# Designs tried in a protein design chat: VH-VL binders against Jerky protein homolog-like (JRKL). Part 6

Target 1, 218 residues: Jerky protein homolog-like (JRKL), of Homo sapiens (Human) (q9y4a0r168to385)
Amino acid sequence: LQPEQIYNADETGLFWKCLPSRISVIKGKCTVPGHKSIEERVTIMCCANATGLHKLKLCVVGKAKKPRSFKSTDTLNLPVSYFSQKGAWMDLSIFRQWFDKIFVPQVREYLRSKGLQEKAVLLLDNSPTHPNENVLRSDDGQIFAKYLPPNVASLIQPSDQGVIATMKRNYRAGLLQNNLEEGNDLKSFWKKLTLLDALYEIAMAWNLVKPVTISRAW

## First folded at step 19 (VH-VL)

Design aa1 (from o2 with heavy chain T57E)
Fold by OpenDDE, last read:
Structure aa1 (fold): chain C 218 residues (1-218), chain A 120 residues (1-120), chain B 113 residues (1-113)
Amino acid sequence: as target 1 above (218 residues)
Amino acid sequence: QVQLQQWGAGLLKPSETLSLTCAVYGGSFSDYYWSWIRQPPGKGLEWIGEIYRSGEEYYNPSLKSRVTISVETSKNQFSLKLSSVTAADTAVYYCARGDYQYFGSHFDYWGRGTLVTVSS
Amino acid sequence: DIEMTQSPDSLAVSLGERATINCRSSQSVLDSQDNKNYLAWYQQNPGQPPKLLIYWASTRESGVPDRFSGSGSGTDFTLTISSLQAEDVAVYYCQQYYDTPYTFGQGTKVEIK
């Protein structure tokens, strides 16, 4: 397989409504000194090929099935693939759905456009949210997932963390930029920030991640 | 069982600001939208607005300019402020629990209501 | 705004008989994606807050007697009390929550003949 045909996916939590200037993330919670922790969290899954030239739309898992902020938006036109789960966590079902309905078709299309064989491998770490390898296979068997050995996974994970860190940094920077442009006080800005807004921003943040950042992670 | 307790001043003069607070007991505060609904004497129900723990808020356009709903998650409370009240604002005000999972709220739990009378 | 109109404004029914209340919305409250009707029914007794009876047009709230049922889709909905009981004397409201602002019908007063 060529690097174009090798993909990796990794999940991360995002407290999308945390105020960077006043809130610290401690033990998976967004906390303000002297206040109870706020937990506005989504799970984000990033997926790209080894070249970094093909980045799939982010997979985002939120708590609400139909968020209020989505009322006027066609779900099909979201800049991310949105799923819902009670705890806003990735689970086996969501991952499988993502693999079958999003990953396989998008990868096929990409490879076809590049004149490559429609064969690909999704390399995954050992996570409880990842289904068995046997169920992560396309109908023709040409696109499939494979678990990385623990030793290799440990080497790749820091690189993945770099990619995710870059994305999150871009996200925060983007929001701050938006705040500056709007001229609103920071508190008001964060109060008005909707999940939809956050999704657009995080999608932009992902788009700003350079291919070299991804390729170096391999 | 979930209980909503509400309190605030029941008698106001014109131009004053209505202020009500609702406290939630016996259930999750974080998994629902919280609404204020009012009912003038002998009339129907009017939705005022709703708020989520994150501060996400929605208002009835008819009242938006005068209404502020706030939330204090640390106390499991949310509040209503209605400025520049007139006799038309005389009503029983209810706090209620709305749905979070979908686009809109139906209301499964209600406060007992607070009669607010605006009179000169 | 979505306008909700109930009919009739008042209804007198004998004990044990069927009571039917209609509710019409000015536009559809059906979500085409999940095929759910964002419509609820409430019962209100004097001096009490409304009590949720039905949501999603036809789902009965927990603790609500079986004699209460909701039906309809799109713009036309019906609340039915199959056998009216004395405790069912109240004002009933429909409510749409498809779009903000959430709006209620004007109410239907149900009385015993």
Scores: ipSAE 0.867, ipTM 0.933, lowest interface PAE 0.6, mean pLDDT 93
Fold by ESMFold2, fold request of step 20:
Structure aa1 (fold): chain C 218 residues (1-218), chain A 120 residues (1-120), chain B 113 residues (1-113)
Amino acid sequence: as target 1 above (218 residues)
Amino acid sequence: QVQLQQWGAGLLKPSETLSLTCAVYGGSFSDYYWSWIRQPPGKGLEWIGEIYRSGEEYYNPSLKSRVTISVETSKNQFSLKLSSVTAADTAVYYCARGDYQYFGSHFDYWGRGTLVTVSS
Amino acid sequence: DIEMTQSPDSLAVSLGERATINCRSSQSVLDSQDNKNYLAWYQQNPGQPPKLLIYWASTRESGVPDRFSGSGSGTDFTLTISSLQAEDVAVYYCQQYYDTPYTFGQGTKVEIK
C-alpha cells in the first residue's frame, strides 16, 4: 500500500467554551469569564492519510441529538460529521457508523480522484471504543482497519501530541480573531459562543493543519 | 421522584422587580433546560424563557427587555427576575424542566406555581 | 411566533364516550431532518400545574393512561380520550416547541354531561 492509502484516526476532548487560564490574563488583563471553566466538552476524532494530503471531515461527538444552535442548519451543511452520545464519548456504535458511512466512501472518492486502487488501511490503537477488526471492513474487503500491537503503536504515537495540539492552537487563535472582529468584550463573547460556532472554528482549525505536520507525525 | 420547589414574593407594586427561585430535588440538574412559564388567572400559558447550566438562555421576545433567568448549578437552582412589573404581569408563575436533546422543550416536570399579584 | 389554535374552546362529553380536541399551528412544527413533530399536549386540573400527556405529537408520557392518544403531523394535531373518565375533566393545552417562543393553544375545557 502507498502512503496515500494508509490512514490513522485519533480522538481528543475539546472544552470548546473554556479558555486556558493564561488567556484570561493575557496582556495584563485579568479576565475570568464564568469564574470557573465551563466544562462543555465534545469528543473530536481526526483522520488523515500518512501524507496528510487527505484530511477527512472531523467527527464530533456531542451530548444533544439536536443541539439548539443547529436549528437553522441542515445536517448536510455542517462542517463536521456530528454524532451524539449521552456523555459525549466515542463508542463502538458511533465508530462503526463513521467507518461505514463516512470513512469508506470518502476514502474511495479520494483514491479514485488520484487514480489509485480503492484499497486502504485505517491504523488504530487498541482502544475499547474501537470495534473488532473483522467488523471494520468495506463490502469488497479492500478498505479495512488494523489494530497496531502496543510495541508498534509507540512508533506512530505523535498524532495524539503534535497534530491535535496544532489543531487546538489554531482553534484558540481563530476564536480570538473572531472576537476582535466582532468588537465584543471577552465576557460577552464567551456567553454568546454556541456549539455551532465552535464546530465551524474547529473545522477551520483542522483545515489549517498542514500536510507536513501530519506526515512528520508518522 | 423529581420535584421542583419554587418560592418568592407574591405581592408587588407597579415598577418593582418580580424575583422567583426554583430548586430541583430528586433528580439530575445537568443536561436539562430550565424554564419559567406564567398563566394569568383564568387564562392560558405563556412561556417566559429557558436557561441551561452553561448560562445559555432564550427568552420570549415579548418579555426579553425586562426578563433575566439565572442558574446556580452548585445549589441546583434557577431564578427569574422580571423588572418594571404592571398589573398585566399578575399570574401564576411556574418553573419547569425541559428537554436538552432537541431543538426545543416540552415540559415533563413542573413546580406547584407561585401566584404573583401586582397591585394597581 | 407560531400561533396555536385549539378547537373547540369547550367540550361536553358523556362519561365513557370519546372526546376529541384539535390543535392547529400557524406553520409546520415538523422538522424534516429528524422527522419529528414538536408538539405536546398537557392536562391542567384546577389549582394545579399542567401535566404532560403526550410529546412528539403521539408519544405518551410514562404513567399516562392508554385512553389518551395523539395523532397528526405538520400543522394539524388531535388529542383523543377514547373513554372519558370523571378524572379527565380538565383544561387541555397543546404546545409547540419547534421555535422560540414556545407557544400554547388557548386551551380546551372538557366537561362531563
Scores: ipSAE 0.481, ipTM 0.763, lowest interface PAE 1.8, mean pLDDT 85
Fold by OpenDDE, fold request of step 20:
Parts: sequence; structure tokens; C-alpha cells
Structure aa1 (fold): chain C 218 residues (1-218), chain A 120 residues (1-120), chain B 113 residues (1-113)
Amino acid sequence: as target 1 above (218 residues)
Amino acid sequence: QVQLQQWGAGLLKPSETLSLTCAVYGGSFSDYYWSWIRQPPGKGLEWIGEIYRSGEEYYNPSLKSRVTISVETSKNQFSLKLSSVTAADTAVYYCARGDYQYFGSHFDYWGRGTLVTVSS
Amino acid sequence: DIEMTQSPDSLAVSLGERATINCRSSQSVLDSQDNKNYLAWYQQNPGQPPKLLIYWASTRESGVPDRFSGSGSGTDFTLTISSLQAEDVAVYYCQQYYDTPYTFGQGTKVEIK
């Protein structure tokens, strides 16, 4: 397999209403002096190939099946793949759905466009949210997941965290920029911030992650 | 075992501000939208607005200019303020729990209601 | 706003007989993506808050007797009490929650004939 055919996915939590310059995370909550604690969280899964040139749309797991902020939006045109779970956590079912309905088709399309064989491997660390390898395989068997040994996973995990950290920094910077442009007080800003807004912002943040940042993680 | 308890002043003069508070017991505060609904004596029901713990709020356009709903998550409470009241605002006011999973709220738990009378 | 219209305004039914209340919305309250009707039915007794009976047009709330049923889709809905009991004397409301503002029907008073 070529680097274009090797993918990695990793999950992270995001308190999407947090503004780092004025908000601190205390005991798992975002707090601002003189303001209410914010606990709005989503799980984000990042997936890209070893070259960093193919980044899949972010997989985002939220709490609500049909968020209010989605009312006027075509959910098929979201800049992310949105799923819902009671605790806004990744679970086996969501991961499998993502693999079958999003990962496999998108990877096939990408490899086809590059004139490569439609064969690929998704490298994963051991996580209770990841299904058994046997169920993470395309119908033709050419695209499949493989779990890394714990010792290897520990070596790549810090690099993956670097990618995630970069994305989160981009996200926070984007929100701060929006706040400055609007010129309103911080409380009004976070109050008006919707999940839909956050999804667009985090998608942009992901797009700004440079391929070299991803490739260095390998 | 979810229970909504509400309180506030029941008698107001015209132009004053209505203020009610609802406290939630026996259930999760974070997993629902919370609404205020009113009912004039002998009449139907009117939805006023709803709020989520994050501060996300929606209002009936007919009342939006005068209504403020707020939430205090640390106390599992949410409040209603209605400014510039008139006799037309005389009603029983209910707090209610709405669904957060979908685009809108049906109401499965209600407070007992608070009669607010506006009289000169 | 989505207008909700109930019919009739009042209904007198003998004990043990069927009571039927209709509710019409000015526009569809059906979400085509999940095929759910954003419609609820409530029962209200004097001096009490409304009590949820039916949601998603046809799903009974927990604890609601089997004699209550909801049907319909799109713009036309029906609440049926298969066998009216004395405790069923009340005012009934339909409510749409498809769009804000949430709106209620004007109510139907059910009495014993």
C-alpha cells in the first residue's frame, strides 16, 4: 500500500462554546469569571491519509438528533458528518455507520480520482468505541481497519494529538476573530453561538490544518 | 418523579414587570428545553418561549420585545420576565419541560401554574 | 405562524361511547426526513395544568389509558376516546411543535351527554 491508501482516525472532545482567551476549563466545564458555566460538548473524529492530502469531513457526535439550529439547514449539506448519541460520545454503532457510509465511499472516490487501486487500510488505536476489526471491512474486502499494537499506538498518539491540537487552536482563533469583528460583549457572543455555527467553524479549522502537520504525525 | 415548582408575584400594576421562576427537581436539567406557557382565564394556551442550559433561547414573536427568559444551571432554575404588562397579560403562567432531541418541544411535565393578575 | 383549528368546540358523548376530536394545521407538521408528525394532544382539567396524552401524533405518553389514541398525518389529526369514562370530562388541546412559535388549538370541551 502507498501512503495515499493508509488512513488514521482519532477522536477528541470539544467544548464548542469555550473561548480560551477569556474562558477556563475547570473540572470539565468552561467557565468565565462572572458568567455561567458552559458544558456544551461534542465528540469530533478526525480522519486523514498518511500524506495529509486527503482529509475526510469531520465526524461530529452531538447530543441531539435534530438540533434546533439545524431547522433551516439541509443536513445533507453540513460541512461535517453529524451523528447523535445520548452523551455525545462515540460508540460502536456510530463508528460502524461512519465506516460503512462515509469512510469507505469517500476513500474509494479519492483513490479512484488518483488512479490508485481502491484498496486502503484504516489504522486505529485500541479504543472501546471501535468495533471489532472483522466488522470494519468493505463488501469487497479491499478497504478495512487494522488495530495497532499498544506499543505502536503509544508512539503515534502524541502526533495525532498534535493534529487535533492544531485544529482546536484554529477553531478557537476563528471564534475569537468572529467575536472581535462583531464587537459585542463576550456573554452575548457565546449566548448566540449555535451548534451549527460551531460545526462550520470547526470544519474550517480542520481545513486549515496543513498536510505537513498530518504527514509528520506518521 | 420529575417535578417543576414555580413562584413569583401574582399581582401587578400596569407597566410593571412580571417575574417568575421555575425550579426543576427529580430529573436532569441539562437534557431538555424549558418553556413558559400562559393561559388567560377561560381561554386557550399561548407559548411564550423556551431556553436551554447553554442560554440558547427562542421566543414567540408576539411577545419577543417584552420577554426575557434566563437560566441558572447551578440551581436547576429558569425564569421569565415580561415587561410593560397590561390587563391583557392576566393569565395563569406555566413552566414546562420540552424535548431537546428534535426540532420542537412537546411538554411532558408542567408546573402547577401561577396566576398573575394585572390590575390598576 | 402555524394555525391549529380543532373541531368541534364542544362535544357531548354518552358514557361508554366513542369520542372523536379533530385537529387541523394550516400547514404540514410532518418531517419528511424521519416521517414524524410534530403533533401532541393534551388533556386539561379545571384548575390543573395540561396533561400530555399523545405525542408524535400517535404515541401514547406513559400512564395514559389505552382508550386514548391519536391518528393522522400532515395536516389532519384525530384524537379518539374509544369508550368515554366519567374522568375523561375535560378540555382537550392539540399542539404543533414543528415550528416556532409552538401553537395550540382553541380546545375542545368534552362533556357527558
Scores: ipSAE 0.867, ipTM 0.933, lowest interface PAE 0.6, mean pLDDT 93
Fold by ESMFold2, last read:
Structure aa1 (fold): chain C 218 residues (1-218), chain A 120 residues (1-120), chain B 113 residues (1-113)
Amino acid sequence: as target 1 above (218 residues)
Amino acid sequence: QVQLQQWGAGLLKPSETLSLTCAVYGGSFSDYYWSWIRQPPGKGLEWIGEIYRSGEEYYNPSLKSRVTISVETSKNQFSLKLSSVTAADTAVYYCARGDYQYFGSHFDYWGRGTLVTVSS
Amino acid sequence: DIEMTQSPDSLAVSLGERATINCRSSQSVLDSQDNKNYLAWYQQNPGQPPKLLIYWASTRESGVPDRFSGSGSGTDFTLTISSLQAEDVAVYYCQQYYDTPYTFGQGTKVEIK
């Protein structure tokens, strides 16, 4: 298999309604004036091939089935693939749906467009949120998942080691830029930020991750 | 059993500010919208607005310039302030729990109501 | 704003007979994506808050007797009490929750003949 046919997916939590802090030591928590913590979280799954030339649309798991901010928006036209779960966690059912309905078709389309054999492997850690290997394959068997041994997974998960951090930095930078362009008070801006706004921003942040950043992480 | 307990002053003069508080017991405060609804004596129901624990808020446009709903998650409480009251604001005011999952809320739990009278 | 109109304004029904209340919205409250009608029905006794009976137009709330049923779609909805009992004497309201502001019908008073 060529590097364009090798994919990796991994997950991260995003506290999407956090106010950027002056203190760089804060671990993913944000505050607003008035000394309250705003800790609204979603789960994001990134997926890309080893070259970084194919970045799949982000998969986002939130709590609400139909968030208020999605009103007047066709959910199929969202910049991410949105799923809902009680705790905003990835689970086995959502992962299988994503694999069958999103991953397989998009990988086939990409490989066809590049004139490559429609055969690919998705490398995963062996997480409780991922189904066993026997259920993660396409109907023709050509696109399938393979689980990394725990000792290998801890050392070669490129999305966890740098790519996710780059995406999150892009997200926070984009929020700051939008705030400056709108000229709003910082407290008011972050209080008014909706989930839909956050989804567009994180999708842009993912798009800004360059292919070479992804390929070098492998 | 989820219970909503509400309190606040029941007699106001014109131009004063209405202030009510609702406390939530016996259930989760997170993952719900919290609403205020009012009912003038002998008349129908009017939704005032809702708030989520994140501070996400929506108001009836007819009242938006005068109304503020606030949440105090550490106390499992939310409050209503309505400024510049007139006799038209005389009503029973209810707090209510709304669903978080969809585009809007029906209300499954209600407070007992507080009659607020604005004198002439 | 979506206007909600109920009919009749009042209704007198003999014990054990069927009571029917209609609710019409000025705009559809059916969402095309989830195919759900954002409509609820409430019962209110004097001096008490409204009590939820029906949501999604036809789903009964837990603890609501089977004699209460809801039907309809889009702009036209019906609450039916299949066999009226003395405890069902109340004012009934429909409510849309498709768009803000959420709005209620003017109410229908149900009495025993």
Scores: ipSAE 0.481, ipTM 0.768, lowest interface PAE 1.8, mean pLDDT 85

Design aa6 (from o2 with light chain D99E)
Fold by OpenDDE, fold request of step 20:
Parts: C-alpha cells; structure tokens; sequence
Structure aa6 (fold): chain C 218 residues (1-218), chain A 120 residues (1-120), chain B 113 residues (1-113)
C-alpha cells in the first residue's frame, strides 16, 4: 500500500463553547473565573491519509439529534458528518456507520481520482468505541480497518495529538477572530454561539491543518 | 417528578418591566430547552421564547425587541423580562419545558402560571 | 409564522361519543428527513396550564388516556377523543414546533352536550 492508501482516525472531545485562553477546562467542565461552567461538548473524529492530502470531513458526535441551529441548514451540506449520541460520545454503531457510509465511499473516490487501486487501510488505536476489525471491511474487502498494537499506538498518539492540537488551536483562533470582528462582549458571543457555528468553525480549523502536519505525524 | 415553580410581580404599570422567574425541580435542567408562554385572559397561547442552559436563546420575533430570557444554571432557574409593558401584555405567563433533541419544543411540563396585569 | 387554525371553535358532544378536533397549519410541519410531524395537542382546564396530550402528531404523552389519539400529517391534523368523558371538558390546542416562533391554534372548547 502507498501512503495515499493508508489512513488514520483519531477522536477527541471538544468543548465548543470554551476558549481555553480565558476559560479553564477542569474535569470536563469549562469554567471562566467569575462565570458559570459551560459544558457543551462534542466528540470529533479526524481522519486523513498518511500524505495528509486527503482529509475527510470531520465526524462530529453531538447530543441532540436535530439541533435547533440546524433547522435552516441542509444536513447534507454540513461541513462535517454529524451524528448524535446521548452523551455525545463515539460508539460502535456510529463508528460503523461512519466507516460504511462515509469513509469507504470517500476513500474510494479519492483513490480513483488519483488513479490508485481502490484498496486502503484505516489504522486505528485500540479503543472500546471501535468495532471489531472483521466488521470494518468494505463489501469487496479492499478497504478495511486494522488496529494498532497498544505499544505502537502509544508511539503514534503523540503525533495524532499534535494534529488535533493544531486543529483545536485553529478553532480557538477562529472563534476569537469572529468575536473580535463582531465587536461583542465575550459573554454575549458565547451565549450566541450555536452548534452550527461551532461546526463551521471547527471544519475550517480542520481545513487549515496542513498536510505536512499530518504527514509528519506518521 | 418534574416541577416548575414560577414567581414574579403580578401587577405592573405601563412602561414597566415584567420580571418572572421559573425554577425547575425534580429533573434535569441541562437536557431541555425552557420556554415562556403567555395567555391573555380568555385568549389563546403565545410562545415568547426559549433558552438552553448554555444561554442559547430563541425569541418570538413579535416580542424580540422587548424580551430577554436568561438562565441561571446553578440554580436551575430561568427568567423572563419584558420591557415597556402595556395593557396588551396582560396575561397569564407560563414557564414550560421543551424538547432538546429536535428542532422544536413541545411542552410536557408547565408552571402553574403567573397572572400579570398591566394597568394604569 | 406558521398559522395554526383549529376547527371547530367549540364542540358539544354527548358523553361516550366521539369528539373530533381538527387543526390545520399554514405550511407543512412534516420533516421530510425523519418523517416526523412537529405537532402537539394540549388540554387546558380552567385556571390550569395546558397539559400535553399528543406530540409528533400521534404519540400519546405518558399518562394520557387511550381515548385520546392524534392523527394527520403535513398540514392537516386531528385530535380524537373516542369516548368523551366528563373530565374531558376543556379547551384543546394544537401547536406546531416545526419552526420558531412556535404557534398554537386558537383553541377548541369541548363541552358535554
């Protein structure tokens, strides 16, 4: 397999109404001095190939099935793949759905566009939220997932964290910029920030992650 | 057993600001939108607005300029302020629990209502 | 705004008989993606807040008697009381929550004939 055919996915939590520069995230809570804690969280899964040239849309797991902020938006045109779960956590079902409906088709399309064999491997860490390898396989068997041994996963994790960290940094920067442009007080800004807004922002943040950042993580 | 208790001044003069508070007991505050709905005497129901724990708020456009809904998550309370009241604002005001999972709210739990009378 | 119109404004029904209330929305309140109708029905007794009876057009709220049922889709909805009981004397409202502002019908007063 060529680097173009090797993918990795990693998950992270995002307190999307939390700006770490002014807000402390403590034990799952985003706290601002003198302000009440904000606990709005989503799970984000990043997926890209080893070259970094193919980045899939972020997979985002939120709490609401149909957030209010999505009402005027075609869900098919979201800048992310949105799923819902009671705790806004990735689970086996969501992951499988993502793999079958999003990962496999998009990877096939990408590889086809590159004139490469439609064969690919998704490298994953050993997480309880990941289905058995046997069920993460395309119909033709050419695209499949492989779990990294724990010892190897630990070596790769720091690099993945770098990618995620970059994305989150971009996200925060983007929000701050938006706040500055709007000229609103920070409190009002956060109150008005919707999930949809956050999804667009995080998608942009992901897009800003350079391929070299991803490739270096490998 | 979810209960909504509401309180506030029931008599106002024109141009004053209506202020009501609703407290939620016996259930999760964080998993729902919370609404204010009013009903003029002998008339139908009018949705005023709703708020989520994060402060995300939606208002009826007809009242948006005068309405402020706020939330105090630490107390499981949310409040309504309606400025520049007139006789037309005389109504029973209800707080209610709405749905969080979908685009809109149906209301499964209601406060007992607070009659607010605006009279000169 | 989505306008909700109920019919009739008042209804007198004999005990044990069927009561039917109609509600029409000015636009569809059906979400095509999940095929759910964002419509609710409420019962309101004098001096009391509305009580949720039906949501998603046809789902009965917990604790609501089986004699209450909701039907319809899109723009036309119906609340049916299969066998009117004395305690069912009240004003009934439909409500759409498809979009903000949420709007209610004008209400239908149900009385015993």
Amino acid sequence: as target 1 above (218 residues)
Amino acid sequence: QVQLQQWGAGLLKPSETLSLTCAVYGGSFSDYYWSWIRQPPGKGLEWIGEIYRSGETYYNPSLKSRVTISVETSKNQFSLKLSSVTAADTAVYYCARGDYQYFGSHFDYWGRGTLVTVSS
Amino acid sequence: DIEMTQSPDSLAVSLGERATINCRSSQSVLDSQDNKNYLAWYQQNPGQPPKLLIYWASTRESGVPDRFSGSGSGTDFTLTISSLQAEDVAVYYCQQYYETPYTFGQGTKVEIK
Scores: ipSAE 0.856, ipTM 0.926, lowest interface PAE 0.6, mean pLDDT 93
Fold by OpenDDE, fold request of step 20:
Structure aa6 (fold): chain C 218 residues (1-218), chain A 120 residues (1-120), chain B 113 residues (1-113)
Amino acid sequence: as target 1 above (218 residues)
Amino acid sequence: QVQLQQWGAGLLKPSETLSLTCAVYGGSFSDYYWSWIRQPPGKGLEWIGEIYRSGETYYNPSLKSRVTISVETSKNQFSLKLSSVTAADTAVYYCARGDYQYFGSHFDYWGRGTLVTVSS
Amino acid sequence: DIEMTQSPDSLAVSLGERATINCRSSQSVLDSQDNKNYLAWYQQNPGQPPKLLIYWASTRESGVPDRFSGSGSGTDFTLTISSLQAEDVAVYYCQQYYETPYTFGQGTKVEIK
């Protein structure tokens, strides 16, 4: 397999209402001066190939099935793949759905566009949210997932964390920029920030992650 | 069992500000939207607005310019302020629990209501 | 705003007989993606807050008697009381929650004939 055919996915939590410097994250909570802590969280899964040139749309798991902020937006046109779970956590069912309906088709399309065989491997860390390898395989068997040994996973994780950290920095920087442009006070800004807004911002943040940042993580 | 208790002043003069508070007991505050709904004597129901624990708020456009809904998550409370009241604002005001999971709220739990009378 | 119109305004029904209340919305309250009707029915007694009876047009709230049922889709909905009981004398409201502002019907008063 070529680097274009090797993918990795990693999950992270995001407190999406937190702004830089004005809001602090303490003990898993986002706090604003003069306000009670906010616990608005989503799970984000990043997926890209070893070259960093193919980044899949982010997979986002939220708490609500149909968030209010989505009412005027076609779910099919979201800048991310949105799923819902009671605790806003990744689970086996969501991961399998993502793999079958999003990962496999998008990877096939990409490889075809590059004139490569439609064969690929998704490298995953061992997690209770990841299904058995046997169920993570395309219909033709050419695209499949493989779990990394714990010792290897530990070596890759820091690099993956670098990618995620970059994305999160981009996200918070983007929010700050939006706040400055709007000219609103911080309180008004975070109150008005919706999940939809956050999804667009995090998608942009992901797009700004450079391929070299991803490739160096390998 | 979930219980909503509400309180506030029931008599106002024109141009004053209506202020009501609703406290939630016996259930999760964080998993729902919380609404205010009013009913003039002998008339139907009018939705005023709703709020989520994060401060995300939606208002009825007919009242938006005068309405402020706020939340105090630490107390499991949310409040209604309606400024510049007139006789037309005389009604029984209800707090109610709405659904978080979908685009809109149906209301499964209600406060007992607070009659607010605006009279000169 | 979505306007909700109930019919009739008042209904007198004999004990044990069927009561039917209609509700029409000015726009469809059916979401095509999840195929759910964002429509609820409430019962209100004098001096009390409304009580939720039906949501999603046809799902009965817990504790609500089986004689209450909701039907319809899109813009036309019906609340049916299969066998009217004395305790069912009240005002009934439909409500859409498809979009804000949420709106209610004008109410239907159900009385015993």
Scores: ipSAE 0.858, ipTM 0.926, lowest interface PAE 0.6, mean pLDDT 93
Fold by ESMFold2, fold request of step 20:
Structure aa6 (fold): chain C 218 residues (1-218), chain A 120 residues (1-120), chain B 113 residues (1-113)
Amino acid sequence: as target 1 above (218 residues)
Amino acid sequence: QVQLQQWGAGLLKPSETLSLTCAVYGGSFSDYYWSWIRQPPGKGLEWIGEIYRSGETYYNPSLKSRVTISVETSKNQFSLKLSSVTAADTAVYYCARGDYQYFGSHFDYWGRGTLVTVSS
Amino acid sequence: DIEMTQSPDSLAVSLGERATINCRSSQSVLDSQDNKNYLAWYQQNPGQPPKLLIYWASTRESGVPDRFSGSGSGTDFTLTISSLQAEDVAVYYCQQYYETPYTFGQGTKVEIK
């Protein structure tokens, strides 16, 4: 398989109304000193091939099935693939849906556009929150998932802290730019920030991650 | 069982500010929208607005210039302020719990109501 | 704003007989993406807050007797009380929650004939 045919995915939490910092943040709370407590979190899954030339839409897991801010927005026009779960956590069902309905079709289309065989592997850590790899296969078996052995996973961490950290840095920068353009004070800006706004910002942040940043993570 | 307790001044003069507070007991404050709804005596219901714990707010446009809804998440409370009241603002004011999961709220739990009377 | 119109304004029905209340919205409250009608029905006794009876147009709230049923879609909805009981004497409201401001019908007073 060529590098274009090798994919990885990894997850991160995002407190989308709270700027990340070096100061510890409790999972269910944002307690950054000198900052208002905001407890709104989503789960984000990044997925890209080894070259970084194919970055899939972010997969985002939120709490609401139909968030208020999505009203008047066609779900096909969302900048991310949105799923809901009561705690905003990735789970087996969501991962399987994403693989079958998002990953497989988009990878197949990309490889066809590059004149490559429509065969690919999704490399994952062996996590109990991910489905059994035997069920993560396309209908023709050519696109499938493989869990890395523990001793290999420590050496190969493609969507590691570097890629995720770059995306989160881009997210913070985008929020700061939007705040300056709106002319708002910081408190007013944070009050008005919706989930939809955050999804557009994090999608932009993902788009700004350069292919070389991704390929070097391999 | 979820209970909504509400309080605030029941008698106002014209031009004063209506101020009511609702406290939520016996259930989660998170993952719901919290609404204020009013009913003039002998008349129908009018939705005033809703708020989520994040501060996300939606107001009835007919009242938007005069209304502020706020949350105090540490106390599981939310509040209504309605400025520049007139006799037309005389009503029973209810707080209510709304659904978070979809584009809008029906209301499954209600406060007992607070009659607010604005003098002539 | 989505205007909600109930008919009739007042209804007198013999004990044990069927009561029917209609609600019409000025715009569809059916969302094509989730295929749900954003329509609720409430019962209100004097001096008390409204009580939720029906949501999603036809889903009965927990603890509501099965003599209450909702039907309809889009712009036209019906609340039916299949066999009116004495405790069902109240004012009934429909409510749309598809768009802010959420709006209520003007109410229908149900009485024993």
Scores: ipSAE 0.466, ipTM 0.758, lowest interface PAE 1.9, mean pLDDT 85
Fold by ESMFold2, fold request of step 20:
Structure aa6 (fold): chain C 218 residues (1-218), chain A 120 residues (1-120), chain B 113 residues (1-113)
Amino acid sequence: as target 1 above (218 residues)
Amino acid sequence: QVQLQQWGAGLLKPSETLSLTCAVYGGSFSDYYWSWIRQPPGKGLEWIGEIYRSGETYYNPSLKSRVTISVETSKNQFSLKLSSVTAADTAVYYCARGDYQYFGSHFDYWGRGTLVTVSS
Amino acid sequence: DIEMTQSPDSLAVSLGERATINCRSSQSVLDSQDNKNYLAWYQQNPGQPPKLLIYWASTRESGVPDRFSGSGSGTDFTLTISSLQAEDVAVYYCQQYYETPYTFGQGTKVEIK
């Protein structure tokens, strides 16, 4: 298998209505001055190959099946793959759906476009949200997942704090830029920010992660 | 058993601000939208707006310039402020629970209502 | 705004007979992606808040008697009370929740002849 055929995925929580500040970013909480803490969270899963040349569409897990902000938006046009779960947590069922319906087809399409065999491995850490390896295989068995042993996982976590941190930094920077363009009405901006706005911004933030950042994490 | 208990001043003078509070008991405050709906005496129902615990709000455009809905999650409460009232704002005001899962809310639990009268 | 128009404004029906209330929306409340009609029906007794009867156009709320049923799709909806009981004397409202502001019909008063 070539580096283009080796993938990794990792998950993070995103408090999408928050801007980072040194005082406001403790244990994933944030505070808007003069207002109570806003703790709206989604789960983001990043997935890319070892070269960083193929970054899959982000997988996002939120609470609502049909969020208000998605009104007038075709789900096929969303910049992310959206799933719902009561607590906005990744779970075994969602991971299986993502693997079967998103990961496998997108990897096949990419490899075909590059003239490579449609064979790939998804390297994962062992997590309670990840299903059994035997379940995570394509129909032809050529695209499958493999769990890293704990001693290997501690040395190699490609979609780790570095890649995720860069994406989150890009997200926050993009939100700050949008705030400046809308003037100094800080209270109104955060009140108006919708989940859909956040999904477009985080998708843009993911696209801004350079391939070299990803390949160096390997 | 979910219960919505509401309170606030029932008699106002023109130009004053209407202020009502609704407290939620016997169920989750999270994962729902919370609405205010009013009904002038002998007339139909008018949706005022809704709020989610995050502060996300949607208002009836007819009232948007005068209305503020806020949430106090630590107390399982949400409130309505309607500024610059006139006699046209005389109504029974209800708080109600709305669905979070889809594009909009039908209302499965309602408060008993508070009659607010604006003197002429 | 989506306007909701009910007919009739009032209705007198003998005990045990069928009562039919119509509701028309100014535009469709059927979402093509989830194939759901964002339409609810409420019953309101004097001095009481509205009580949810039907949602998604045809789904009965828990505890609502079988004699209440909803039908229709898109812009035209019907609430049927198959055998009117004395306790069903009330004002009935339809409500769309497809688009803000959520809007209600003007109400239909149901009485016993």
Scores: ipSAE 0.470, ipTM 0.761, lowest interface PAE 2.0, mean pLDDT 85

